Miniprotein binders against q58433. Designs and how they scored, part 37

Target 1, 377 residues: q58433
Amino acid sequence: MLFMKYEGEIAIGPVHPTMLEPHRLRLFIEDEIIKEAELVIGVNYRGIELIMEGLPPEKISILSEKICGICSHIHVWCNVTVTERGCDIEVPERAEYIRAIVEELERLHSHMLLFGHAFEVLGFETMAFRAFMIREPIMQILGEITGGRAQYSCPIIGGIRPRCNIKESKIPALLERLEKFEENLKKLLERTVNDPMIMSRIKDVGVLDKKTAKKLHALGPTARGSGIHSDMRKMGQVPVYDNFEFEEIVFDDGDVFSRLAVRFYECFESVKIIRQGLKDLPNLDKRIYNPNYELKEFKPIDVYNEAQRGQVYYSYGLDENGRVRQVKIRTPTATNLACMEAILPGHHVSDAELIIASCDPCFTCTDRMIVVKENKI
Short names: E, the ipSAE of ESMFold2; O, the ipSAE of OpenDDE; V2, 0.75 times the mean of E and O plus 0.25 times the DockQ between their complexes.

## First folded at step 22 (miniprotein)

Design h2 (at its last look DockQ between E and O 0.03; V2 from the best seeds 0.00; counts 0 for: pae O 4.7 > 1.5, placed apart)
Fold by OpenDDE base, look of step 22:
Structure h2 (fold): chain B 377 residues (1-377), chain A 93 residues (1-93)
Amino acid sequence: as target 1 above (377 residues)
Amino acid sequence: SKITIEVTIELNGRRYPFRWRVDSPFLLRYFLWELVEFLKEYGVKEVEIRVTAKSPEEAKEIAEIVKRILKEAGFTDIEVRVEGDEVEVRAEK
């Protein structure tokens, strides 16, 4: 049996050179039906942990920012939080608010990117273009706040960089831009849910049942799309979010629609969070950085946050020399891809890319989705 | 048909080849932008980019995008070749 292996590569994102072997999803296809899916977890996913080992925590923050171009902020925030908690460093409330605002902006732009990609996969180029155009104002806001479009470098140990301080005079304009974004997002949602061609491709497709999602440890919107409550912001892991009124978006159907819908609706919640944060900022202490801290030796501690894809985990300790030890980083991508691996079999190959995209694999963390057509000759 | 992007960077005396396949010119632009941000951050001095487009027209468009992005990244010496649906870009700074 000469298996002609047609390797179709679905998506490869920018791989950090330190992530030489990112996660791969291999699809084995027979007669246009997925027979098997294989998730290959890159061995070098731990490469970044090894590079971080023995470095000062300040240098680790820089490395963390480089792990993912789409979710750089959450990595940095999680990273600095480990040191802050381990050393009992007080972070000014204003700094935590801005960290949250930037995170929710990161969530917004990431979700819009996914929507754009999903529409492209569906063949709805006009909708894709609209999603990308709606995303652009968010990228501009991020640029105005942080000074960069991808790498914000906002969190530092003890607070945020001075350039990331949101001036009160800018708040009205930011709020106006968010309103316009929200209006455009509503229009996009309305068009999407009212298009039977789109809905037929995403409803009842790629169903991840709640039992399987729990078993495979689905995280974030992937878990929430299957009726699982999973949001570190709501679970008390990120205290600054206790200041904000927002809902955890959960859907029960577990299909592509549900996973996309979770992200669509949580965009509105992100806008709510940002609005509340911006409105509160003028009333907070103006301090954005605590320079009065000392690094202390501490054993590895666990820090969780909620990226756009789900739970992010950072853990490390500091030794007597202020060097990071026993670094552990976990992103939600591996478990979410494992969920897609489990559900892909039996689906038509034409749905594969959409199903995979619906878990929003980190394009920087996922090197290769490979479709392997095995023709049994 | 997917756009294939091959990027080779030199960092600390080591060559790192990357291969991307994207379904849309937009994703291409996005990944190229991410690449450029990476190149800036790591102080990469040399980059080679090879793109196989869907058409010669798309190749020309991609070439212009890549050139612009690399220029924004601070590359000063940018060589662009377009042959049919293939784009080759070499840049140094």
Scores: ipSAE 0.019, ipTM 0.433, lowest interface PAE 4.7, mean pLDDT 83
Fold by ESMFold2, look of step 22:
Structure h2 (fold): chain B 377 residues (1-377), chain A 93 residues (1-93)
Amino acid sequence: as target 1 above (377 residues)
Amino acid sequence: SKITIEVTIELNGRRYPFRWRVDSPFLLRYFLWELVEFLKEYGVKEVEIRVTAKSPEEAKEIAEIVKRILKEAGFTDIEVRVEGDEVEVRAEK
């Protein structure tokens, strides 16, 4: 019998109540072997889409920020991009650079959080602590740049908030801190791959083969761990990334190791992107905001970006009164959990929590996995 | 039938708890060894370790192991109590 703990909640007060359905994470086991799995997320995004309908686009940013506490920047960035593209609003290059730098910092701290969680699930508590300690300086950098460590509201329509401008005098210190993070990350990776106790729990475990990953539309590191090129930053969807040299990280074996290894090496690529962005900033135009933009009516358009968990999709239009219409928001968690659901049968129950965690699911409420034994004849 | 290891450290003015449940001698030594490396790496000056062993005889053996690893980590003020199957160790540098 397996109990899975996760945390997530949306605080919706009595003044504007919505029906919040808890996530259902169920394993059906016989003799400690998983026979079936049910990994279902709540309908939170459909409720949020409805709430956003008819609002000004500036207020959509506030709501999008609260969809995920550890990935708020990518949601705000996607949201402002819909309006910017739909209204043909030119965003200063410096603002786009800073948006990317903040997103890559978000990718770093989110990947470190996953490593810490994975080590906790495996019972390697000192390794988990190391991951969290390595993460903390990134959180401090984010707090210094944006004023917030978890929800930091950097993008605004037409640019970035003035507070989020990275002062050139701060760049040498940021580069030094980033170098230190990189050194510590390398040590963590080496400790992981050179530890047979750790490797025995993650190598050849929870294999998502490429065929199944394609069939179920795996996204992000989940897909890239199974040999699928899927990075929106490399597919022309986020133009600012064309300014940076970095590699899409792909592993072929589809095991838990591969999904974690993608994230480890993505952290090194994120460091490369941030370093390049910081070094370029002094040579960019100093504008961080387009004060003269005008909103106009537009039919729904699609915007894609690459969150740390994979593709994030936003779509909406503006009506002639400047109100948001036909909102669609999609994140990778539901499809990636479907992939884990499909591969869980046949595994020992002791591997279940790790396999589920390896797709880095973003839960929005607290729920407890309910395990029910199934009789076999 | 598992050995429970509870560790509390002080680091940067905060106390952090760790817990392991171990049912093999290899895992016991692995986690204690990792703890030694961790205590050294982070310069931990104060640690409290509580072990619930499978038997009083095992508790005595574990107490000596824990005392030795704390000495290797540089702790000099080590207090050890063994009562039944429980071991309690407090150490300061």
Scores: ipSAE 0.393, ipTM 0.795, lowest interface PAE 3.1, mean pLDDT 83
ESMFold2 (binder alone), look of step 22: mean pLDDT 81; pTM 0.798

Design h3 (at its last look DockQ between E and O 0.03; V2 from the best seeds 0.00; counts 0 for: pae O 6.4 > 1.5, placed apart)
Fold by OpenDDE base, look of step 22:
Structure h3 (fold): chain B 377 residues (1-377), chain A 93 residues (1-93)
Amino acid sequence: as target 1 above (377 residues)
Amino acid sequence: SKITLEITIELNGRRYPFRWRVDSPFLLRYFLRELVEFLKEYGVKEVEIRVTAKSPEEAKEIAEIVKRILKEAGFTDIEVRVEGDEVEVRAEK
């Protein structure tokens, strides 16, 4: 019996040079069936925490932005929030609104990137292309607001950068662009759900049951695809979101379809949030930055936010010298990948990439699945 | 078939290899852009990129994309080698 040991390694970790050992998912395959999946948590996953240790909080914000090109904003926002809360720094409401708007734009482009990737994995190149084309307007909006396409550098301690201030004169055009995006997204969704070939590949595939999802601490859309309420925006962890009417999207089936569907429908909720935020902006105080703060010593505090992938966690303290201490960063990727590890066995190898993609591992951080065919003769 | 992207950067006298597999030239461009932004911020002066494409034609296209992106990143000395499905790029600034 030729045991073809296929080892697929997916390395997942921030695009930082010091992150030499990203998370790896190894697949052991026999007769094209996954027999075992092994998640290896990279030893250096905490490398970024070590680099941040002893730095001023302003510098760690820059580092946090570099953790992930797809979710740079949420990292920066979560990071500055630690200092803001620890030092009792008032953040202008307008700044928090813009932070939320930029985050939801980040969510949109990230989900569209995932859809594009999922369609590529499925062999639907035309649909992939459509998803990427639908994504471009969002990237343009982000660029126009933040001055950067991938790294926005929007949040700073005490507010946002001046360049990220959304001018009222731009709001009508932004709203129009969002409408067009939403229309295109609806068309993409309709085409997806009405294609039996696509649906056959994603429905009842890679089922993460609710019990397993809870046990393994699934987060974000991965958890929500398995019928678990998990959204820090709805749990009062990010107060600015209390100003917005939106729904938490939850599906119960726990399959690839459900995890993708959560993200599809969540895009519409993100558009709703952005619309509300943009409409409210003219009525808010024009201040976008509080320059009148002092850094204070504080013990590590916990800050949560909701990235496109799920809960992000930042914790650190400031010492008497204004240096960051005891940095802890958690991203949803590890737990969500552990969920995929648990469900991959028994699936055909051709479904592996899609199943893994359905938890939206950080693609910029992910060495994608390397299937190493070891022909042990 | 997947495109394999291998990037080696030198930072503070240490070499850091990165390896990515991407499914499309689009994703490749995306990752390269993110990389370039990283390279700029950390002041990386030298980068080596190796790409294994799906075809020689794709390799040529990728080579041009990589070259363009690195040029946009401020690299001035860009060496590009295409051999079959493999692209090697070295850039300095």
Scores: ipSAE 0.016, ipTM 0.421, lowest interface PAE 6.4, mean pLDDT 83
Fold by ESMFold2, look of step 22:
Structure h3 (fold): chain B 377 residues (1-377), chain A 93 residues (1-93)
Amino acid sequence: as target 1 above (377 residues)
Amino acid sequence: SKITLEITIELNGRRYPFRWRVDSPFLLRYFLRELVEFLKEYGVKEVEIRVTAKSPEEAKEIAEIVKRILKEAGFTDIEVRVEGDEVEVRAEK
């Protein structure tokens, strides 16, 4: 029996001549049907871990900010938290609230970017434009709080930058802008779920069943779209979130629809968290920084947080000279890519980009390249 | 083998391109309905539409459809040029 197989590669992640090699997903295609998918891990955080070894904690905050252009805040937040817990540094409650507010704003803009991209790959250009326009006010709010839209250094060891403090006088306007975002998000959701042309492309497509998701250790919305409860914010890993009422969003079908629906409803939960945080700020102590802390030696501390794509993990200790040791960093990117390996076989090649987008592998790449190779088997 | 629509809108001093390829009356109706709702929702004041049809007869028919949807979206200054199988529409509110 003669089978013709084609190989294609999709570069995923940033492409930087000086720093990062993208991950690659090889597709073996026959008669336009994907027969196999193979993940090739590009840049490895082990290299970044080695660079961070022996540096002072403030220096690795700067490096961690550069790891991801879309999710810099969560990396900086995780880094400062390792040092804070290891050195028993008390962080003012107001600072923790603002760290969470900024992270939830990052979750909103990241999910909206993914919706826009998904609509683009489906050919629904006006829906993509709506998603991007709904996203823009969130980017403006982030810029006002942090001084940057993509690169912002809100957390510092012991608190937040004074610039990132949210003035009480600004809160009513921020709440109103958030309400407008919520209204537009509801309209976007309604247009999506009530459109048979859109639904036919995302329902029952790209299924990741719960058993496979568990076997692959799926994280974030990928896991929650397949019926797995997995949210570091609800699992006691990020204490400030205990102050907010919100729900973990879980869908059971594991299709593209489910992974997108998790993200849609997570946006509403993020709005709830931000609203609660903003309303609470006037009632909190005004301190945003602990200036009287001392660094001390500590054995590696594990810190978990929930980025928009899933669990992020930082671990390191400090030696007697105040230098970081035994650095470990894990993000959900590799897991998201592994899930694509399991999902893609059996699908038409035209569905590949949609399925990949629904797993949100990080779209901070300027170039995506597919190489198709003809094989005989 | 397909009708191509290239749409450029101006919003807040910037120009945004959209493109559709249509091979059925159902898809043409779907995208035209979506376009009307979009233009009204965002208060678009300037739009350019270029259509490449399959024939001059089809181009004329589509030109009238595009003119109608722009009127539905509130445009009053509509210029239409049909040349061969190509249609060029410019509209302002």
Scores: ipSAE 0.292, ipTM 0.723, lowest interface PAE 3.7, mean pLDDT 82
ESMFold2 (binder alone), look of step 22: mean pLDDT 80; pTM 0.785

Design h4 (at its last look DockQ between E and O 0.03; V2 from the best seeds 0.00; counts 0 for: pae O 6.5 > 1.5, placed apart)
Fold by ESMFold2, look of step 22:
Parts: C-alpha cells; sequence; structure tokens
Structure h4 (fold): chain B 377 residues (1-377), chain A 93 residues (1-93)
C-alpha cells in the first residue's frame, strides 16, 4: 500500500482508585477509514468484588457508591436490595417510591449530560449549552433531596436516609420545576429533529442491526435503539415501577439518531414517573425506614435494575457472621462498547467519537477523564 | 483551512465564550442564525463576535453577512471592524 496506517486510542471510563484502568478503543485507520477496532477492557470489577468479600453489607454500599460518579444512586440501590431480599427485610412503600424518584432524576441529568456531550462532539456549541442549562435544575433538585452538594447515599438497608424524605409541602414546587424542565426538553427535541444540519450528522450513522445487537448482548438504550426490548423496570425486576404508568421506548434503525432518540423520549417517561410518584406520596404511609430488621445468612441472590446506560446486576450472599460473600457486579458499558467495536470498521474516522459516545460509555468531565484523553482521535 | 468564530456574551453576570470552526460561509450563516436564536432565548442583548476568515477578501464578505444577520435579528447598534483577515463585531439591542 502507498498509504500510511494510522492508529488512535480513545480512553473510556473514569480514573478511580478502585479501578485498574479505563477501557481503551484502538482504531487502525487507512485513508481516514477505520479498518479495525479493538476494545481493550480496562474497568474490572473483580478487584472491587474481592475488596467487598468479608465486609458487612453497610460497608459495601460505600464502595458501590464510588463505582460511578454519575450513577451512584442505582449502585447503592442495587446493593441494599440484595441484602433486603436475602434477609426478608420489609422496606416501607414510601421509601421505594423515593428511591425510584431519585433514580429517575438521576436518569434525567445523565441523559442531558450525554446530549450536551454529543452536541459538543458534533460542534453544535449552543445546543450543548442548552442541554447543560436544562440539566442544571435537575441537579439542584437532586442536591436538595440527597444532601447539598451530593446526590447519592439516599438508600440505606431498610429504607432511605431521613434527609432524603420529600416533604409534602415541597411537592407543588417540585412539580412546577419538573413541568418547566419538560417544556425546555420539548424545545430542545424540536430544535434537534427539525434541524437538517444536526440530523444529517446522526441519521444512518453507526448502525447496529438487531441481529448483531442480540448476538453481542446489547443493553439499555443501546439495545432499545436497535429494536430490542430490554428494560429491567418493565421485566418485573424492580417492583416499585409497577405503580407507574410509563412506556418502554424502542427504535428500530439502530443508528446514532435512534440511540439518542431513545434517551430523549425516555426523559419524558422519567418525568411521567416522577410526577406520578410525587402525587402519590401524600397518600402513602409516612414511614421511610424499617429500624427493626435482623440480618441473617442467605445464599447469593441476583438483583437487577435499570441504570441510564442499561442493566446493572448485583449478586452476593451473607454468611453466618453477617459478612458479604461471592460478590458479582456487572454493568452494561463493556458489552455496549463491544457492540460499537463491531460496527466501527468501514466508518470514516471523523464519526468514531460520535458512534462511541452514542452508547454512553462511562466518561464525562465530572469523572476526570483528562489523564488519557490525548489518545483520542 | 477553516473560518473561526469566537463569541463573547454575558449571562447572569458571568462571561461566556463560544468558538466554532467552519469550512464554508453556509455553515457560518447557520451558526450565526443559531446564535441569534440562542441570544433571544436567553435574553442576551449585547454580543461580541470575532471572525478569522481565510483571506482579507473573505473577511469583508463575512463582515457584511454578520452585520445583516444581526440587523435582521433586531440589533440596532452594530459596530464592525475589519482588519486583514479578521472581523470584530460589537452589537447591542
Amino acid sequence: as target 1 above (377 residues)
Amino acid sequence: SKITIEVTIEFNGYPYWFRWRVDSPFLLRYFLRELVEFLKEYGVKEVEIRVTAKSPEEAKEIAEIVKRILKEAGFTDIEVRVEGDEVEVRAEK
């Protein structure tokens, strides 16, 4: 060949003391066309699982919270649920509602962050700014509920922290703020889908067909953008969601547009869930915590929930001394990146970052990705 | 090479700076119209725009494009300076 071969790396995932290293995606490029893509798995929960072995279940909540800075609530919720189910601990209905409300707020701010990032990657700077401005009120609500500068540590075994209880007197203001968010989100969606310049960059790009998505076990919005029903909230895995009317959002085309559109419309469904939950709270018993539970030995129990990026899985048991055993943790990022790895060959190098971002891998400016970003293409 | 557009605004008492690099006057018009809609949406009445063109001749053309778009958007106090390949525009409603 007369041409020079190019190689680029994209570092994916936060750099954190409990993680081995970020995921890397290596691209082999000829004439600006991607010829091969190779995913090098960096984030390894085996080390975290080993650290958790032999700890009391309260202590592993702290470690779970630190796995992901933008999705800490879902990890803590999964963790406490394993112990609650294994020990037959009754959780007050009000606590389950608030856990779901906080998770849907977490879904909103996370999706808005991805939209802002996608617009930045594409060079639509004012659209990115709009996304971040729309996101900020959701961050403020989360801070008010979960404690000032933090949005995590809401679930505890048997309930929620008293700080996280939503006072009935605050509900009208929260509903009004949610309505304003919904209005602004609708405007952002309309600006996006009615703009041919934006649509030309995301439609028919990075197609993950349904067969490949099934074979590689795509999860979350990545799977739902390729026509696959895969939502733990709809599959009976998170019982509190049976109380809410909402739709699983599915698109069939499998392109970048579809993966982003799933997230856009999921935001409206999250608003519906939060609104219903807030309106129901005054009619629920006031208890938010069960103080009278007893820990007991149990064999490993599987718990699934639906994070913003897809399925999260926790499993462990307690031994006779109340210590956590046989810990397994799985998240959707590695699987979804493998899907992107499979479809990248044949694309122009300029589309690589967009395609990878469209599965929402674990990297944001909040998670301090700066150490490895020089290997981006 | 590309046309560079740098925008400075004040929002809620804080300065913000945006930068675009575009490869055509068509994209420049697109981003300028998007900017004007953004300024209206967020109530911004004062803007400073700096454009680095590919040539001095293009800079003069771009200066007229920027002035026209801002005028059509209702900015009435528009000051334009062209030096070499650079355009500086200050506009107020």
Scores: ipSAE 0.291, ipTM 0.742, lowest interface PAE 4.1, mean pLDDT 83
Fold by OpenDDE base, look of step 22:
Order: structure tokens, then C-alpha cells, then sequence
Structure h4 (fold): chain B 377 residues (1-377), chain A 93 residues (1-93)
């Protein structure tokens, strides 16, 4: 019996030494069934921390922006927040509002990108196309606010860049665009949930039970798809979110459907947050940057935020010379991929890509499924 | 059969590699557009694109699309090679 061991390697991440998430999943397949999955964590995970060591905090912010092409904003935001908290730097409320608005826009476009990819994996090209078209207006809004499509460079220590200030005159048009986005998203959702062919491929597939999710420290939508409350925005870690009414979306079934559904419904909550933020902006103080701060020495502090994929963690201290020390950065992808590693065995190989995609590993990163055919002769 | 796109860029002295699998020429154009915006934003000066098409005819079409998009991105030196259903493009600026 020629056991064709198909080793499929899914490389998740750009092959870049500074990327935190060059993770690979190796699949060991027998008779088209996954027997084993191996998560290979990229060696470069600590590389960026080492590069940041001994640099001024302003320089590490620039480096943090380059960590992820899809979630650059959240990395920069977490990074500057460490210095702001460590140095007791007041951030103007308007700046925090805009940081939140940009983050929720980043969440929206990232989720839409995932939906597009999931539909491609499922073979529903028309649905993928729709998801990508729905995403485009969000990308345009981000471009208009930040001046860039991928690198927003919005947060700085003490606030936001002047170019990222949202003019009141633009708010009505932004609200209208959000309304149209929400309508289109609703239509996409309705079409998805009412298609039995789609639903049959995502329901009861790739089940991550709550116990396993807890054990493996699932984060963000991956955890929330398994009935675990996990949202730093709701846990008081990001105070600006206390100004907004929104729900944490949680599903209990732990399947691909649940992980996708969390993100679908979370998009509506992100729209709510953005609407509230935009409506409140005219009533806030116009200051967007506090230039009146001094850097001081502090011991490493922990900062958490909620990226589209889940909890992001930044920690560092400043020495007497204003240099960053003991840098630690953690992203949710490693633990979420470990959850997928745990549940992949026993599934048909044709479901592997979808199961992995359902934890939203960095899309720019995920597209490497390398099937290594080891012909053991 | 999916169209496979592999993109290699050099940024800050390090290679970045991207791979996309798309079922339609439309999605290909979409990803290539996003790539162009990325290349512009990051000031990438060198790009290599490999595409595995569904047919030799599609490969030729893709090659033309890629060439056009790279020109729009400001690349001036564009080498295109089509061999069967495989497209290789190298561009510098």
C-alpha cells in the first residue's frame, strides 16, 4: 500500500525577518484525511523585538507600522500607548476617537478581505467579488482620512498626525458611505446564510470546542466563535471604547460558520462605533496632539488592544536615556493557528484551507499552501 | 484550476513573498491593483511576479495586464516572459 504522505505546508506570512507572523502549517495527509498538523512558528518572531531594543520610542513606532500590512494601525496604536502610559502623556480625546475610528475601519476592510478569501476557497467567485467590492469604499475612506491605503501612520506619541484629523464638513458624506456599506453587507450576509451550499460547507466543520479554545488561548473572533468572551475593547483595556455602545459578538458552536459569523456581525458593530465616533467628533475639543510632554524612565508596562484577529500586546520600558528596553510584542495569530492545528486532524484535506482561513491568519501571509509531496519510495 | 500569483519584492533589503490563488481574471486584476498600491506606498523598486494561468492564452492576457499595471505603478524596466501557462515578470524603477 503506497501511503502517499501528502505533506501540505501552508506558509502563513511573508518570508520577511521582521514579520512577527511567518507561521507555517504542515499537513500530514493520508487518504485525503489530515492525520496530523504541525504549526511551525517563524523564527523571526523575536527579531523585531531585538531591532527595537535600545531605539527611541518614535523610531519603534515606525518599525511597528511595518510589522503587518493589514493591521498596521493597531500596532502603531499599541506602541505609542506604551509610551503615553509610561510617561503619563495626556492624549486629546479627539485623537483617541480618531484612533478608534481608524481601527474600526481597519477591522471592516480586514473582515471583508477574509470574506472574499473564504468565498474564493469555497468556490463562490461571485460572492468573493461582492465582498471585495464592498471592501473598496472602506479602503477609500481610510485613504481619505490617513492619506495612505496600507500605512496610515495615524497615531503618534501624544495624539495623531494632523493629516488624520477628520474635518466636520466630511462627516455627512462619510456617514452616507457607511450606510451604503452596511446595506451591502446586509445583502451579502443574507445571501450567505440563505445559501444551503455555502452553509453545508461551513457548518459543523472545523469545530473548536470551548474547552480546547480556552486551553490553547484562542483570541479575538477565534475565541468568540467558540463562546469565549475575548475583546480588549470590552475589558477596559482601551478606554476610548467606553464612549461607544456596541456588542461583543459571540457564537457557541465553534465551527467555521461561527468564526465567520462573529466577524460578519462584528462589522455591524464596527459601523455603529464609527457612526457614534463621527457624530461625537464635532462636540469634542479640537486638539488632536499634545506636544507638551516629556519622556521619562519607566519600567515595562503592558498594553493590550483588540485587532481584527484578536488581542495585540505591546510592552517595553524606557531607560534614563529615553531608549526602549525589554520590548515584547505578541499577536493573536500564533495561538489562533495553534487552535486550527489542534482541530485539523480528521478533516478532509479539501476543508483545510477554509478551516485555517476561518481564524484569519494574515491574508497577505496565508496564501501559501505548499503541498509537499513526499514520495516515499 | 486556480490562477496562482506569486509576488516577490525587496523592501529594506529583505525579500517579501506573496502568493494569491484566484479563480477569475477579475480577482487577479483586483489583487494586482492592490499590489500596485502597495508597491507605490512602500516605494518598492523591484518586483518579480510569477503567474500560473489556466491556459497559454490566458497567460498571454495576464502578462499584458501585469505589464500595464506595473507601468502604471511607475516601473520603467519591465521584462515579461511567457512560457506555456506560466508568466514571469520582473520590473525595476
Amino acid sequence: as target 1 above (377 residues)
Amino acid sequence: SKITIEVTIEFNGYPYWFRWRVDSPFLLRYFLRELVEFLKEYGVKEVEIRVTAKSPEEAKEIAEIVKRILKEAGFTDIEVRVEGDEVEVRAEK
Scores: ipSAE 0.018, ipTM 0.428, lowest interface PAE 6.5, mean pLDDT 83
ESMFold2 (binder alone), look of step 22: mean pLDDT 80; pTM 0.785

Design h5 (at its last look DockQ between E and O 0.02; V2 from the best seeds 0.00; counts 0 for: pae O 7.7 > 1.5, placed apart)
Fold by ESMFold2, look of step 22:
Structure h5 (fold): chain B 377 residues (1-377), chain A 93 residues (1-93)
Amino acid sequence: as target 1 above (377 residues)
Amino acid sequence: SKITFEVTIELNGRRYPFRWRVDSPFLLRYFLRELVEFLKEYGVKEVEIRVTAKSPEEAKEIAEIVKRILKEAGFTDIEVRVEGDEVEVRAEK
């Protein structure tokens, strides 16, 4: 008996130019059943870390913004926070509130994008359209706040860009638009959970049990779909979130439904955070920037935050010349893809794209699935 | 073989395409029911549907089904063309 290897390549989600070589997930199949999966790590953040070495911290912000098109804000926020903590720079409370509001808006549009993509993968075209239409007003709000530039965010060392300050006169309209988004989100959730055709494709599929999730260190909604508390916003890592009432969303079954449900309910929590933040802004001091700081030498420090996909980690120090040293950046995508790698064997190949997508890999990074089929001759 | 449905709607001057491939009466009815609700929900004024059936006989049957669902969605100006295994439907309110 002779075995022949067949290899194909499938993009995981929309194609977008990126600084990083995408990760690849190779599938070895027999009779349409996945027998083995292998994660092939692209140029992880090591290449970016090397490029950042020796640069001023302001340049790190520019590079960080370009890492991911749908999560650029969290990267810039992590970066400025490293310098702010290392140099003991006080950031105005209003600036921290606006950083959180923008991040939660970014979480909303990113989760909606994943829902739309998941529906497309499953062939539910009208549901995908609904998700994208519900997402559009959030993109408009972000454009209004950040100046309408893709992949740009508002944090700067010591505060936020003046353009990103949210004027009190705008708040009533923003709250009304947010209420409409929430109504439409509720309808989308109801349509999903009450549709047996949709549910049959996502319930009890692609189960990542809690033990495996812990062993492989799953992060973010992927971990929370398997019963693991993992939200950096609730673990004291991002102090501004202590000002908002919201809940960490956790499901126990670890299936595709659970990973998506965590994200659905996180959207409602993001709405709560944004609403509270917007209502509090008029009562905060007007300062959005601390001009009175000095950059100083510091040894590497660690900063954690919660991106839409899970934990983001930044670490570096500054040398005596104000240059960034010992850069380390970690994101949840590679770890969460490793979890999918572990659970894919035994599934029908037709479920592969859905299972992989359910850990929300970075769709703007052009991640790939390579199908390897073995035949006998 | 599968039946291919290609649907194009117009909303606020933009055209949005959808495409389905179905191989069962249950899936056909599922997507048609969802389409009706979608057209009503978004207030669609103009829709174009192209169907590639498995046979000319099936094309005729599907043409009548599509015409009926568009009437349920409130369309009154419905043009239907059936040619071989292809169905083209254009509808306006």
Scores: ipSAE 0.453, ipTM 0.820, lowest interface PAE 2.6, mean pLDDT 84
Fold by OpenDDE base, look of step 22:
Parts: C-alpha cells; structure tokens; sequence
Structure h5 (fold): chain B 377 residues (1-377), chain A 93 residues (1-93)
C-alpha cells in the first residue's frame, strides 16, 4: 500500500520580512483525506512589535501601514488611535467619518478579493473574474480618496491627511459608483446561491461549530459564520460607527457557505455605512486634522477595531521621550486559522484550500500552500 | 498547477526568501505590486525572483509584468531569464 503522505504547508504571513510566514498550516493527508492539520506559529510573529519598540508614534504608523497590503488602513487607524487616546487628542468628527468610510471601502475590496479567490479555488473562473471586476471600482474609489491603491496613508495622529479629504463635489459620483457596485454584487450573489455546483462545494463543508469557535476564539466573519456575535464596531470600541445604521451579519451553520455569506451580506452593510458617511460629511465641521496636541507619557492602552478579518488589537505606551513602549499587536488570523486547523481533519484534500480561504487569512500569505507529496515507498 | 513565486530579498545584510504559490495571474499581479511597494519602502537594493509558470506563454507574460513592476520600484539593472515555464529575475538599484 503506497502511503502517499502529502504534506501541504500553507505559509501565512504579511509581506514584511520580519513577519515572514508567521503562520504555517501543515496538512497530513492519507488517501486524499486530511488526517491531521498543524498550525505552526512562526517565531517572527512578534518581529514587528520589536521593530516598533522605541520608535516615535509617527514612525510606527508608517510601519503599521505596511504590515498588510490588504488591511493597511485598519492597522494605521488602530495605531494612531492608541496615541490619540493616550494623549487625549481630539480627532475631528470629519476625520473619523473619513477613516470609517475608507475602512469600509477596504472591507469591500478585501471581501471581493476573497470571493474572487474562492471562485478560483472552486474552478469557477468566470465568477472569479466577475468578482475581481466588481472589486476594481472600489479600488478606484480608494485611490481617488487616499491617493494610493494599496497604501492609503489616510489616518495620522490627530486626524487624516489633507489629500484624503472627500470633497463635497465628489460625493454624488461616489454614491453612483457605490450603487453600481451594489447592483453588481447582488447579481453575483444571486448567481452564486443559484448555482448548485457552487453550493454543493461550500454548504455543509468545513463546519466550525459554535462551541469550537468560542473555544478557539474565532473572530470577525469566522466567528459570525458560526453564530457568534463578534464585531468591534457594534461593541462600542469604535465610536464613529455609532453614527451609522448597519447590521451585524451572523450565520449559524458554521460552514464555508456561512463564512462566505457573512462577508457577502456585510458588503451591503459596508455600502450602507459609506452612503451614510458620505451623506453626513457636508453637514460636519470641515476640520480634518487637529494640529494642537502634545504627546504625553502614558501607560499601554488597549485599542480594538474591526478589520475585514475580525478584531484587530493595538497596545503601546509612550515614555517620557515620546517613544513607544510595550507594543502589542494582535490580528485575527492566528485564531481563525486555528479554527480551520481544528476542522480540516476528515475533509477531502480538494476542500482544504477552500476551507482555509473561508477564514480569509491574509492572501499575501495564503497563496503559500505548498503541497509536498512525499512518496514514501 | 500553481504558479510558484520565490522572491529573495536582501535587507540589512540578511537574505529573506519569500515563497508564494498563486493560482491566478491576478493574484500574482497583486502580490507583485505589494512586493514592489515593500521593496521601495525598505530600500531593498537587490531582489531575486524565481517564478514557475503554468506554461511558457504565461512565463513570458509574468516576466514582462515583473520587469515592469521592478522598473516602477526604481530598479535600474533588471535581468530577466525565461526558460520554458521558469522565469528568473535579478534586479539591482
């Protein structure tokens, strides 16, 4: 009996050299069935924290933007919020609104990227292409607002960069583009749910039960796909979101479908948030930056936000010299991958990539699935 | 068949190998763009990229994309070798 031991290694980590492959999923496969999955957390996962240690907060913001190409904004926003809270820096309401708008655009493009990838994994290239095409308008909007497609550099301590100020004259065109996006997204959703071949591959596959999700501390859409309420925007951690009417999308089935569906439906909520934000902007004070702040010494403060993948956590203090100390950064990827590790055993190897993708690990990282076929003769 | 991307960068006298496997040319382009932004930011002076494509035609396309992206990153000396489905790129600035 030729025991083909397939070891698939999925390296998951940001493009940052210090965070090279912070997570690896090793799959042990026998007769095309996953027997074991092993999540290896790389030693360098804390490398960025070490680099940030002793730097001024402004430099940390720059570093935070580079942690993840897909979720750069949320990292920067979370980062500056630590300093702002620690130093009692007032952030203009308009700046917080724009931070939220940019974040929800980041959420939209990230989810569309996931959908595109999921369709590719499923072998539905036409649907993948459609998802990527639907994503492009969002990337254009982000580019127009922030001046950059991947690195937005929108938040700064005390507000946002002047280039990120959304002019009132642009709002009608932005709203029109969002409407078109929403229409296209509805069509994509309709096509997806009505395709029995797609549904057969994602329904009742990769089930993360609520108990396991809680035990392993699932976050964001991964938790919400298993019937767990987990959204920092709804939990009062990000006050600007109190200005917006939106729903937390939760599904109970815990399968790949549920995790994808959470993201599909929350795209509509993101569009709602952006629309509300854009409509309110003309009525807000025009100030986008508070230059009148002083950096003060403070002990580490916990700041939470909700990335597209789930809860992001930043904590640091400032010393008497205005240098960051005791930096802690947590992303939802590790716990969400641990959930996938727990559920992968017993599944066919052909479902592995989809199951892993369904927790939306950083794609800059996920595309490192190495399936090593060891023919042990 | 996945496109295998191996990128080795030298940063502060250390070599960092990155391995990516992407199934789509789109994701490949996305990652390459992110890589370029990274290379720009950290002032990486030397980069080696090895790509195994799905076909020789795809290899040529990837080579052109990589070349363009590295040029945008400010690399001036770009060597591109395409052999079958394999692409090797070395760039310096």
Amino acid sequence: as target 1 above (377 residues)
Amino acid sequence: SKITFEVTIELNGRRYPFRWRVDSPFLLRYFLRELVEFLKEYGVKEVEIRVTAKSPEEAKEIAEIVKRILKEAGFTDIEVRVEGDEVEVRAEK
Scores: ipSAE 0.014, ipTM 0.376, lowest interface PAE 7.7, mean pLDDT 83
ESMFold2 (binder alone), look of step 22: mean pLDDT 78; pTM 0.757

